VHH binders against Probable nicotinate-nucleotide pyrophosphorylase [carboxylating] (nadC). Designs and how they scored, part 27

Target 1, 283 residues: Probable nicotinate-nucleotide pyrophosphorylase [carboxylating] (nadC), of Methanocaldococcus jannaschii (q57916)
Amino acid sequence: MLKDYALKILKKSLEYDVGFGDITTNSIIPEGVKAKGVIKAKEKCIVCGIDFIVAFFEEYGIKCKKLFNDGEEAYGNILEFEGDARTILMLERTALNLLMHLSGIATMTNRIVKKAKSVNKNVRVACTRKTLPLLSPLQKYAVYIGGGDTHRFRLDDCVLIKDNHIAIVGVKEAIRRAKENVSFTKKIEVEVSNLKELREALEERADIIMLDNFKPEEIEEALKIIDEFERKTNFKPIIEVSGGIKEDNILEYAKYNVDVISMGALTHSVKSVDMSLDIVRYQ
Key: E = the ipSAE of ESMFold2; O = the ipSAE of OpenDDE; V2 = 0.75 times the mean of E and O plus 0.25 times the DockQ between their complexes.

## First folded at step 18 (VHH; framework vhh_7b18_3)

Design v5 (from v2 with S102P; at its last fold request DockQ between E and O 0.02; V2 from the best seeds 0.00; counts 0 for: pae E 8.9 > 2, off the site)
Fold by OpenDDE, fold request of step 24:
Structure v5 (fold): chain B 283 residues (1-283), chain A 119 residues (1-119)
Amino acid sequence: as target 1 above (283 residues)
Amino acid sequence: QVQLVETGGGLVQPGGSLRLSCAASGFTFSKYSMGWARQVPGKGLEWVSYISSGDYTEYQDSVKGRFTISRDNAKSTVYLQMNSLKPEDTAVYYCAKYWYRPGYDMDVWGQGTQVTVSS
C-alpha cells in the first residue's frame, strides 16, 4: 500500500533527521510531558498526505483526529493530535515537510487542471517522471489527488520512445521493434520532435504520440496532419503535448484539441503549502 | 460520417428573436468545439460564436450581448439564441465543428440555415 510506503519513507527520513537525538527538545522539554496541538494550513490548499501523517504520528504513539481528507480544500486547522511532547516535536518537521510538499503538488495541480478544463473539458493534465528520488509514488499520488494524470509510474508501465532511442534506430524501427518485443498489454508512446517524425509515428500507428517542445503554431499543423490521417485511415492516437508548459501558459496549449498536456513543473518545481504545527502543554 | 444539420432559421422582424439548433452526428460531440459562422451572399464567411469542449464561449463583437451559444452534449446539439436581431444579421448561418483550434478554422459545417431580418 502507498500508505505503508509513505510510512517507510517518513521513518527513514526521521532516522536521518534525528541523528543521535533532538538535543534541543530533549534539553528543554522534560520527559513525560504531554501536549496537544494542531497542524494548520496557513493558506488555502488541497490537502494531500494527511493519512500518511496520521499513520506516522500513530506509529509513534500520537493520537490523531483528521479534520480534512486528501483532496479536500482546506484553510486553518487540518489535523488535531495529542501525545508525548518530545515525540511530537521530534516528528514535527519531518511530518510537515512531506505534508506541505504533497499538498503543494495537489494544490498546484488542481488549479492547473481547473484552468485547462475551463477551455477543454476533456484534456488531461499529466505529470512526468521528473520526481524526487524515492518520492515519485507519493508525488504522483498528489498529482492524482489534485485531479491530474499520473502518467506512467515506472519504465515498465508503458513504452516511451524518446529522442535518444530515435537517434539510434529511427522512429519507425523503434515502434516496430516495440510492437514485436513488448506485450500487447502495453501501450507504445513516441516522443516526436518534428512533423516528419510525427508522420512516421502515424504511419506506424503508435498508440500515443507526444509532441515534444512544439510551438503553438507547430501544434496546429501537427493536429491538422493527425486529423487528415484519421480521416484517411480511421486511426487516431492519443495526442500529448509537452515541453515548457507552466501554469501561466497552459491555456495556450489547452485551447487545442489535444488529449493530454504533460508538465514536469507539477512535481519538480512545486511551492509547498505553508503549514505550521502548534502545541500546548496538558496533563 | 460527420453530419451537421441546422434548423431554426427564418424571417423575423428587427428586434425579434430566433433560436438556431444544430444536430451533430458521426463523431464524439463532447470532445470538440462547436460554433456558428454566417455568410452574406457575395461576402466572405465570418465567425459568429463558438463554444469549446470546456464550455468556454466567444462571440464576434457585433453580436456580443445579443447572441448566446450553448450546447447539450447528451443530445449532441449546439444552439444559438439570437436576440435583438438586426437587418445586418441577415445571412446564411452555418453550424461548424472545429478540429484543432476553436474558432480558428472550421473542420466541417452544415448546409446552413437562412436567417432574414426585415421589416
Scores: ipSAE 0.029, ipTM 0.527, lowest interface PAE 2.8, mean pLDDT 93
Fold by ESMFold2, look of step 18:
Structure v5 (fold): chain B 283 residues (1-283), chain A 119 residues (1-119)
Amino acid sequence: as target 1 above (283 residues)
Amino acid sequence: QVQLVETGGGLVQPGGSLRLSCAASGFTFSKYSMGWARQVPGKGLEWVSYISSGDYTEYQDSVKGRFTISRDNAKSTVYLQMNSLKPEDTAVYYCAKYWYRPGYDMDVWGQGTQVTVSS
């Protein structure tokens, strides 16, 4: 199913890219020329999306042999292929763009997860909905392959009360209305920006409390408040920290006893893995 | 059920060589990354080497240039060629199968084989 979704994206992207025709290829490459080649990772990476590219190539009659599975570390040749030369050249950029991007997400996620778990074995590193339009399922899959948590996929997946909701109705009223109006099957998360809002979220028993843009010393204080509340009430929410967290500062947050660290950077500030497609005439 | 069986350990002089083998069964061997870890006396378990299903390899710094991991998918076997052995290489060596997401710990590992390097 995710493969079918990826195929829809790849085909629509190809349609845009081709337009009225691949004029370079059609002007210089004869019909009927067969080619074979490889896709190469030009840097060490965690491969992600290879099955999507195989499905894409095969739909256009290009035979494939993958050399790695998603989630493996790789360098060098990762996919072998053969088929019609005009077709391969037409597909090249569209295929590489998705593969390089998803592998970039998986690689960055893997690196950050390892870093966070080096000081906190129980912490989850999660992405957010700061994703590209329509690419969210694929980008979140890449986070999963890299060892991260996907967080909610869509607005309908769970309640997340944010600063703009709080600005309109306040923390307590937002949580109360969510509890009254949303199915019992949906968790209620609230994003708090200070200790007052934290206390309100605890009093209203939010399922998940996100400490948004807290400085490390503020996190320490927040955790004391949450621990005290748990001692008195036997209630403890899932604790998430977020806001301005990047690879180079994540250890300052991961050292605390928090359950989740979420980062938009896993999906919105990703460097694609450098890859190439190398082809030779076959017949 | 997944099973990994290590062989090839033994006693060797410093500077010597050993070749460890790991016979795998109970899963589609060619689809998974494999590796070696070792339990050094008086220390915890430490990672040694990794090999992907596509033969990409990684090594702990202390063994780079001396150890070579390889695999034979037809025989469902992983190897560790250990050259220029040092007393600090003395350990129980374990073969391991990885999760399909290599950012996680090793999934399954074997009984281990003892390697002893001494004069």
Scores: ipSAE 0.308, ipTM 0.716, lowest interface PAE 4.3, mean pLDDT 92
ESMFold2 (binder alone), look of step 18: mean pLDDT 83; pTM 0.840
OpenDDE, look of step 18: ipSAE 0.000; ipTM 0.249
ESMFold2, fold request of step 24: ipSAE 0.011, 0.000, 0.000; ipTM 0.452, 0.307, 0.388
ESMFold2 (binder alone), fold request of step 24: mean pLDDT 86, 85, 85; pTM 0.866, 0.866, 0.865
OpenDDE, fold request of step 24: ipSAE 0.000, 0.000; ipTM 0.239, 0.244

Design v6 (from v2 with Y98R; at its last look DockQ between E and O 0.04; V2 from the best seeds 0.00; counts 0 for: pae E 17.0 > 2, placed apart)
Fold by OpenDDE, look of step 18:
Structure v6 (fold): chain B 283 residues (1-283), chain A 119 residues (1-119)
Amino acid sequence: as target 1 above (283 residues)
Amino acid sequence: QVQLVETGGGLVQPGGSLRLSCAASGFTFSKYSMGWARQVPGKGLEWVSYISSGDYTEYQDSVKGRFTISRDNAKSTVYLQMNSLKPEDTAVYYCAKRWYRSGYDMDVWGQGTQVTVSS
């Protein structure tokens, strides 16, 4: 399913990129010429999206041999291919753009997850919905491949009460209405901005409470309140922390006994992996 | 839980052959790269051979042409065929899961199997 989606995205991207035709390739390379080549990672990375590229290449008659699967660390050759030279050159940039981007997400996520788990083995690192239009499913997949949590994919996956909701109806009313109107199969998460809202969310027993933009010292106080509530009621929600968290400060948050650390940067501030497509021989 | 169990080690004369096996369990074997490393007592672990999930293989220079790594996904097993063995090949050989090509970072190691090459 995801592969099919990726293929659609790649094909649409190609349609745009080709325009009226690849005038460079078509003017230089004779029709019918065959080529062999490789896609290589020019830096150490977690591979992600390789099956999408294979499907894309095969859609246009290019034979592929993947050397790695998604989730594996690689450097150097990651995919071998052979086929029509014009076709390969036409597909090249579109294929590399997606593969480089997804591998970038997976690589970054993997580093951060390992870092966080080095001090808190139980903490999950999650992305957000701060994704690029049409690419959200693929970017979240890349986070997963990197060892992260996808969070909710869409608005229908989980109730997430945010500041704008709270501004209108308040924390307690928002949770109550959600419980009344949403299927029992959906979790209810609320973003709280201060300790007062935290207490309100606890009283209404939200499934997940996100401490939004809490400073580390504020997190400590929040956790004390949560622990006290648990002792009194035997209820403990999933605790998520979020807001301005990046690779360089992840440990400041992971050191606390929180369940989830969410980071928008996993998807909105990603450096693509440097990759190249190289023709190695032609026939 | 992920487990790796090496077998096939032993004593052999120079020029002889051994075939090591590593039985894997606890994960989807076909999705992961596997490798062999070896360690001489008092020395560090050194990479020997790597096979990717796509059957791409690499070898340490000292074993090229003599050792062959392969895998059977149906049996969840990785093999190391060692021919033309030399005394310098004497070491404890370890199977590893998710061998990274750019380093020695491995998720799981086996218990190791002793290979001794001596006349």
Scores: ipSAE 0.006, ipTM 0.287, lowest interface PAE 11.9, mean pLDDT 92
Fold by ESMFold2, look of step 18:
Structure v6 (fold): chain B 283 residues (1-283), chain A 119 residues (1-119)
Amino acid sequence: as target 1 above (283 residues)
Amino acid sequence: QVQLVETGGGLVQPGGSLRLSCAASGFTFSKYSMGWARQVPGKGLEWVSYISSGDYTEYQDSVKGRFTISRDNAKSTVYLQMNSLKPEDTAVYYCAKRWYRSGYDMDVWGQGTQVTVSS
């Protein structure tokens, strides 16, 4: 369960953060003080990870009430809570760091998906495996919440023949070996860097062809080749474009009739949503 | 025994200002969040603003930038400063203990004060 996974990450992060003790809180706040408060979004955002924070707070005896669910556009108070003041203060930064980050991914993804679909209604915007160690399932969940496609989660999820595989055995041989050796349940994707590799991938009937680091004008040429191949053979792969794509240049790619645009930036170049935790004493 | 008494309503021209007050008694005011809601003619109740015991504030989009909620814990009083009033702000305004945006957690309401914005 993804919630259980998130909780494990939060607990491990808390263990690191606390170390030998929360010396500020323990030196200032008496035991037994009850407090209540809110987590607030200080800018408009797509909320993501709220259930993870609720689970984390409740694990430590903090009662919560959600004001928004994941995927909603929100501003202001998003979670109410109450419980032991020392505990709340100990949990604060760990909780906010994850919530702010995941909401940042969801918000950026939502904005980029809307932008791409304004020009191409059918295109999917996907993330990649350019994720932080161990955070991939949570970061990809945030992409999903923002309206994006997660792409493969792990190396075992889908075949993706990359430039380094091609450098060793070539495009045609890589595809042939993948078809021979991998379960029929797995799609075979190949990154191609030029039109020669594209033609080879088409001939070998790769399920998905990624146009890797193609300039926009090169994409136009590639699409002609794919269309001609489809006319001859009645075979058309899923067409993905990737490489150097960011929010500020995505429309240069989305205007073409491609199926997927993938971007590492959705997970590796994310600005966290600004949030705060505000607390008051409550007896 | 909780009592909330709103005052400060009245008739005002468009673009004008009013300040509503809500005197609270019968509970430990400083421990609770307070809010304002309004009953617009022909519509149900809608929230207007919320303030925590620590002065954290929220506003409905239609009043943001024009209305300011505040509190004085020593006087057990909540205020709503309403500037740049529009005819659409015409309503009965209610002070509420522990008002939230969704309206599901309202404990107690005052009697209300009429605000009318017209030429």
Scores: ipSAE 0.000, ipTM 0.102, lowest interface PAE 17.0, mean pLDDT 89
ESMFold2 (binder alone), look of step 18: mean pLDDT 80; pTM 0.816

## First folded at step 20 (VHH; framework vhh_7b18_3)

Design x1 (from v5 with G103S; at its last look DockQ between E and O 0.02; V2 from the best seeds 0.00; counts 0 for: pae E 8.5 > 2, off the site)
Fold by OpenDDE, look of step 20:
Structure x1 (fold): chain B 283 residues (1-283), chain A 119 residues (1-119)
Amino acid sequence: as target 1 above (283 residues)
Amino acid sequence: QVQLVETGGGLVQPGGSLRLSCAASGFTFSKYSMGWARQVPGKGLEWVSYISSGDYTEYQDSVKGRFTISRDNAKSTVYLQMNSLKPEDTAVYYCAKYWYRPSYDMDVWGQGTQVTVSS
């Protein structure tokens, strides 16, 4: 299912990129010329999207030999291919762009997840919905491949009460209405901005409470309140922290007994893995 | 209700070994950092060792290389293996639940277990 979606995206991208034709390749390379080559990772990475690229190449008659699977660490050759030289060169940039981007997400996510779990085995590192149009499913897949949590995929996946909702109806009313109007199969998450809202969310027993833009020292006080509530009621929600969290400060948050750390940077501020497509021989 | 119960203390000769256990209840054990502290009568509480929810460990300098802290989340138990014990290790040992790393306050501790090192 996801592979089919990726293939659609790649084909549409190719259609745009080709325009009226690859005038460079078509003017230089004779028709019928065959070539062999490799896609190479020029730096250590977590591979992601390799099956999408294989499907894409095969759709246009290019034979592939996959050397790594998604989720594996790789350096050097990751895919071998052979086929029509003109076709390969036409597909090259479109294929590399997606593979480099997804592998970048997976690599960054994996690095941050390992770092956070080194001090807290229970903490999940999650992305957000700060994704690129039409690429959200693939980017979230890449986070998953990197060992992260996808968070909710869409607006219909989970209730997330935000500051703008709270501004209109308040924390308690928002939670109560959500519980009344949404299926029992959906979790209810609320973003709180201060300790008052935290207490209100606890009283209404939200499934997930996100401490939004809390400083590390403020998280301490929040956790004390949550612990006290648990002692009294035997209820503890999932605790998520978010807001301005980066790779360099992740440990400042992971050291606390929080359940989830969410980071928009996993998808909106990713460095693509450096990769190349190299023709090794022409036939 | 959070409860911590220490066991395993006793009398040993210098150079001997003891293994302390702390059974925890009343909270989700696997989500919290745990530790050990000790107190000599008439003196303040002294931090000994820390283990995070991710099994990261720290030790007081005086016990490094001799003591080992570990945890079993399935049993909700934290352990302190004490080797090469010295008379200066004599104290009441307390199991502690932490909010964070040792630089912060302990929120709960048990009744303690007496460790005496004497020839």
Scores: ipSAE 0.027, ipTM 0.481, lowest interface PAE 3.9, mean pLDDT 92
Fold by ESMFold2, look of step 20:
Structure x1 (fold): chain B 283 residues (1-283), chain A 119 residues (1-119)
Amino acid sequence: as target 1 above (283 residues)
Amino acid sequence: QVQLVETGGGLVQPGGSLRLSCAASGFTFSKYSMGWARQVPGKGLEWVSYISSGDYTEYQDSVKGRFTISRDNAKSTVYLQMNSLKPEDTAVYYCAKYWYRPSYDMDVWGQGTQVTVSS
């Protein structure tokens, strides 16, 4: 399933990278040389994607032994392997690129989740659909492995009424139409940009209300409005905050009693973990 | 069913050493992170140390340099070597198995072993 999807991405990436041939390896390395080696994390990280790399290597006849599972903190050797030297060298960059990237997402997510939970134990940190083309399922998996929430994967997972929908029909009408036209199994979320829209979303009983690009002091006022509404009606939506939230400012939001903090940065502003592949001749 | 059994506690003088052992069963030991927590008298449960399946370790600040966590996957056992013990280290020590996610969520605890540091 997700492993098969990752394999398709890796194979397409390999096809592009190899082109008409790995000219360095083919000009230097004799056919039939066997090698063994390791993939090594050169900095502390949360490993993510190791099973994808194992499957990729095994597809090309390279035997592997995992030293860590996805989601564990790691440093140093994370995968041992052995096989044909030409093949290993051909696969190297394609394998490392995905593993480094997914581990980068998991590592950043883990760090941010720990920060947020240090002041708000119950808060979820979620990614968004601000992902790279075709990589969304893998990037969201890395967020999950890092301890985050994936949010919806696709447009068909959950209703999310955004500013452009609101510009066309307004908050109340958008929520009413969604309730009328979408399966009862789907939650309805609305992004609100101000307190007027918040009140409208509350009146229409949206399941989830996202406070979009609110300043921290505006969040405090929004929560008072929600608490008063709950007191009068016994209704309280899931409260998500989003917009401009990054690692260096997340504590200003997490200190409030909100349910979810979402950030595009978990998937669109991530540094890869530094890794290497080291081999020696086996035969 | 997952079982964790701690041994090695006892009474020791300040400055002394103890080695705690935790025998694990009921799961694939080598696949999971393990750790130690302690219940200090009059206080809540506090985290002590962590070890990943790949032998990466972390410690709370008050025990760094004095305690060493290790594991033997062949024996399905995790250890805590406790040196330079202080009266403040007096507690019931629990071995714990983590969930596979990196949030440090402890899943299962043992029954505990008493460590008492007193003159």
Scores: ipSAE 0.012, ipTM 0.501, lowest interface PAE 8.5, mean pLDDT 91
ESMFold2 (binder alone), look of step 20: mean pLDDT 84; pTM 0.848

Design x2 (from v5 with G103D; at its last look DockQ between E and O 0.05; V2 from the best seeds 0.00; counts 0 for: pae E 14.2 > 2, off the site)
Fold by OpenDDE, look of step 20:
Structure x2 (fold): chain B 283 residues (1-283), chain A 119 residues (1-119)
Amino acid sequence: as target 1 above (283 residues)
Amino acid sequence: QVQLVETGGGLVQPGGSLRLSCAASGFTFSKYSMGWARQVPGKGLEWVSYISSGDYTEYQDSVKGRFTISRDNAKSTVYLQMNSLKPEDTAVYYCAKYWYRPDYDMDVWGQGTQVTVSS
């Protein structure tokens, strides 16, 4: 299903990119010329999206030999291909753009997850919904491949009460209404901005409480409150911390016994892996 | 109920070694940071070392290079290998479970074990 979606995105992207035709390739390369080549990772990375690219190439009659799978570390050649030279050159940039981007997400995620788990092996690193239009499911897939948590994919996946909801009805009422109106199968998460809201969320027994933009010292106080509540009631929500968390400060949060660290940077601030498509043989 | 039972204390000469053990029960051991603190009579509790759920370790400056903390999750046990012991290391040593804060936020500790370093 995801592969089909990726293929759709790639095709639509190609349609736009080609416009009336690849005038460079078509003017230089004779029709019917065949070529062999490779896609090469020019830096160490976690491969992600390779099956999408294979499907894309094959859709246009290009034969592929996959050398790595998604989730594997790779450097150098990751995919071999052969087929019509004009077609290959037309597909090249579209294919590389997606592969480089998804591999970048997976690589960054993997690095951060390993770092966080070196201090707290139980913590999950999650992305957010700060994704690019139409690319959200693929980007979240890349986070997953990197060892991260996808968080909710869509608005229908989980209740997430935010500051704007709270501003209108308050924390307690928001949770109560959610419990009344949403299926029992859905978790209820609430973003809290201060200790007062935290206490309210605890009293209403939200499934997940996100400490949004809490400083480390504030997190400590919050966790004490949560501990006290657990001791009193035997209830403990999933605790998520979020807000301004980056690779360089992840350990400041991972050192606490929190369940989830969410980072928008996993998707909105990603460096693409450097890759190239190289023709290696003329036929 | 959370229980921590310390063992391994005793009398040693300066320069000697001891290995403390702490058997933990009543909670999911692997999820929590564990540590050691010590107390000299008439003084406050002093943090010595902790080990996170991910085996990240820290030590008080006075014991760095001499003490080593480790854990066995399968046995729900935390250890403190104490080498090159000094008279100033004499104290009751307590095993501690850390709840949320890995540094000094001791949730529960045991009855303690006496360590005496004397010639």
Scores: ipSAE 0.023, ipTM 0.370, lowest interface PAE 6.5, mean pLDDT 92
Fold by ESMFold2, look of step 20:
Structure x2 (fold): chain B 283 residues (1-283), chain A 119 residues (1-119)
Amino acid sequence: as target 1 above (283 residues)
Amino acid sequence: QVQLVETGGGLVQPGGSLRLSCAASGFTFSKYSMGWARQVPGKGLEWVSYISSGDYTEYQDSVKGRFTISRDNAKSTVYLQMNSLKPEDTAVYYCAKYWYRPDYDMDVWGQGTQVTVSS
């Protein structure tokens, strides 16, 4: 369960944050004080991770009421809660850090996906494995919630022949060996960096061809080559473009008839959503 | 049935202005992002601008500073103010309704309105 995974991360993060004790709260707030409050989004966002925070709060005895589900556009109060004041204050930063981060990924992904889809309704926008250690399942979940494609999760999820593999054995040999040695259930993708490698990947019938670091004008020529190959052979791979693609240049790529645009920026260049936790003493 | 109807296209001289309107029906307009795209002669479909349900806007670099997207949720209408028009802006302009949250297939497009910029 992804929720159980998120809870483990949150609890470990809390252990680090608390250390020998929450000295501010313990020096100021008497035991037994009850509080109620809200988490609120201080800017419009796509909320992501709310069930993780609910599970985290409930583990420590804090009662919660969700005001939004993951994937909904929200502003203002998103979670109501009540319970022991010392406990709420202890959990606050750990909870907000994850919620703000995942919501940031979902919000940026949603914006970029809508932008790309406005000119190419069939294109998928995907993240990559450029994620933080151990956080990848949660970060990719946030991409999914924002409307993006997760791409492969792990090395065992899909064959992806990269430039370093190609440097060792070449494009054609890499594809041939993958076909012979990997289960028929796994697609074979190859990153190509030029038109010569593209032609080799086509000849070997790679399932997915990623045009890696192609400029927009080079993509146009690559598509002509792929189209010609399809006419002669009746074979067409899934076409992915990647490399140097960001929010501010994605439309230069999305206008072409490609199937997937992948962007590391969805997970490695995240702006957290601004959120706060506000409480009052509850009588 | 979801419908998008674009109006306001026409013939204009370089440097002129046009205001496109898109009347929307068949859905709760205020919940959805809207946008504009264009089909330039001899080229593929090209994104122009979009506006979120909460008025966040974005523009293609080639139109930034010249075009302004806006919406009126009470009238279920999205607008594109096009200033300083260039011959390169000649295209059929389409209004679009988007929903990119998980499973964003089934986005809807209008019928289009022709904009021609010619001396």
Scores: ipSAE 0.000, ipTM 0.148, lowest interface PAE 14.2, mean pLDDT 89
ESMFold2 (binder alone), look of step 20: mean pLDDT 85; pTM 0.863

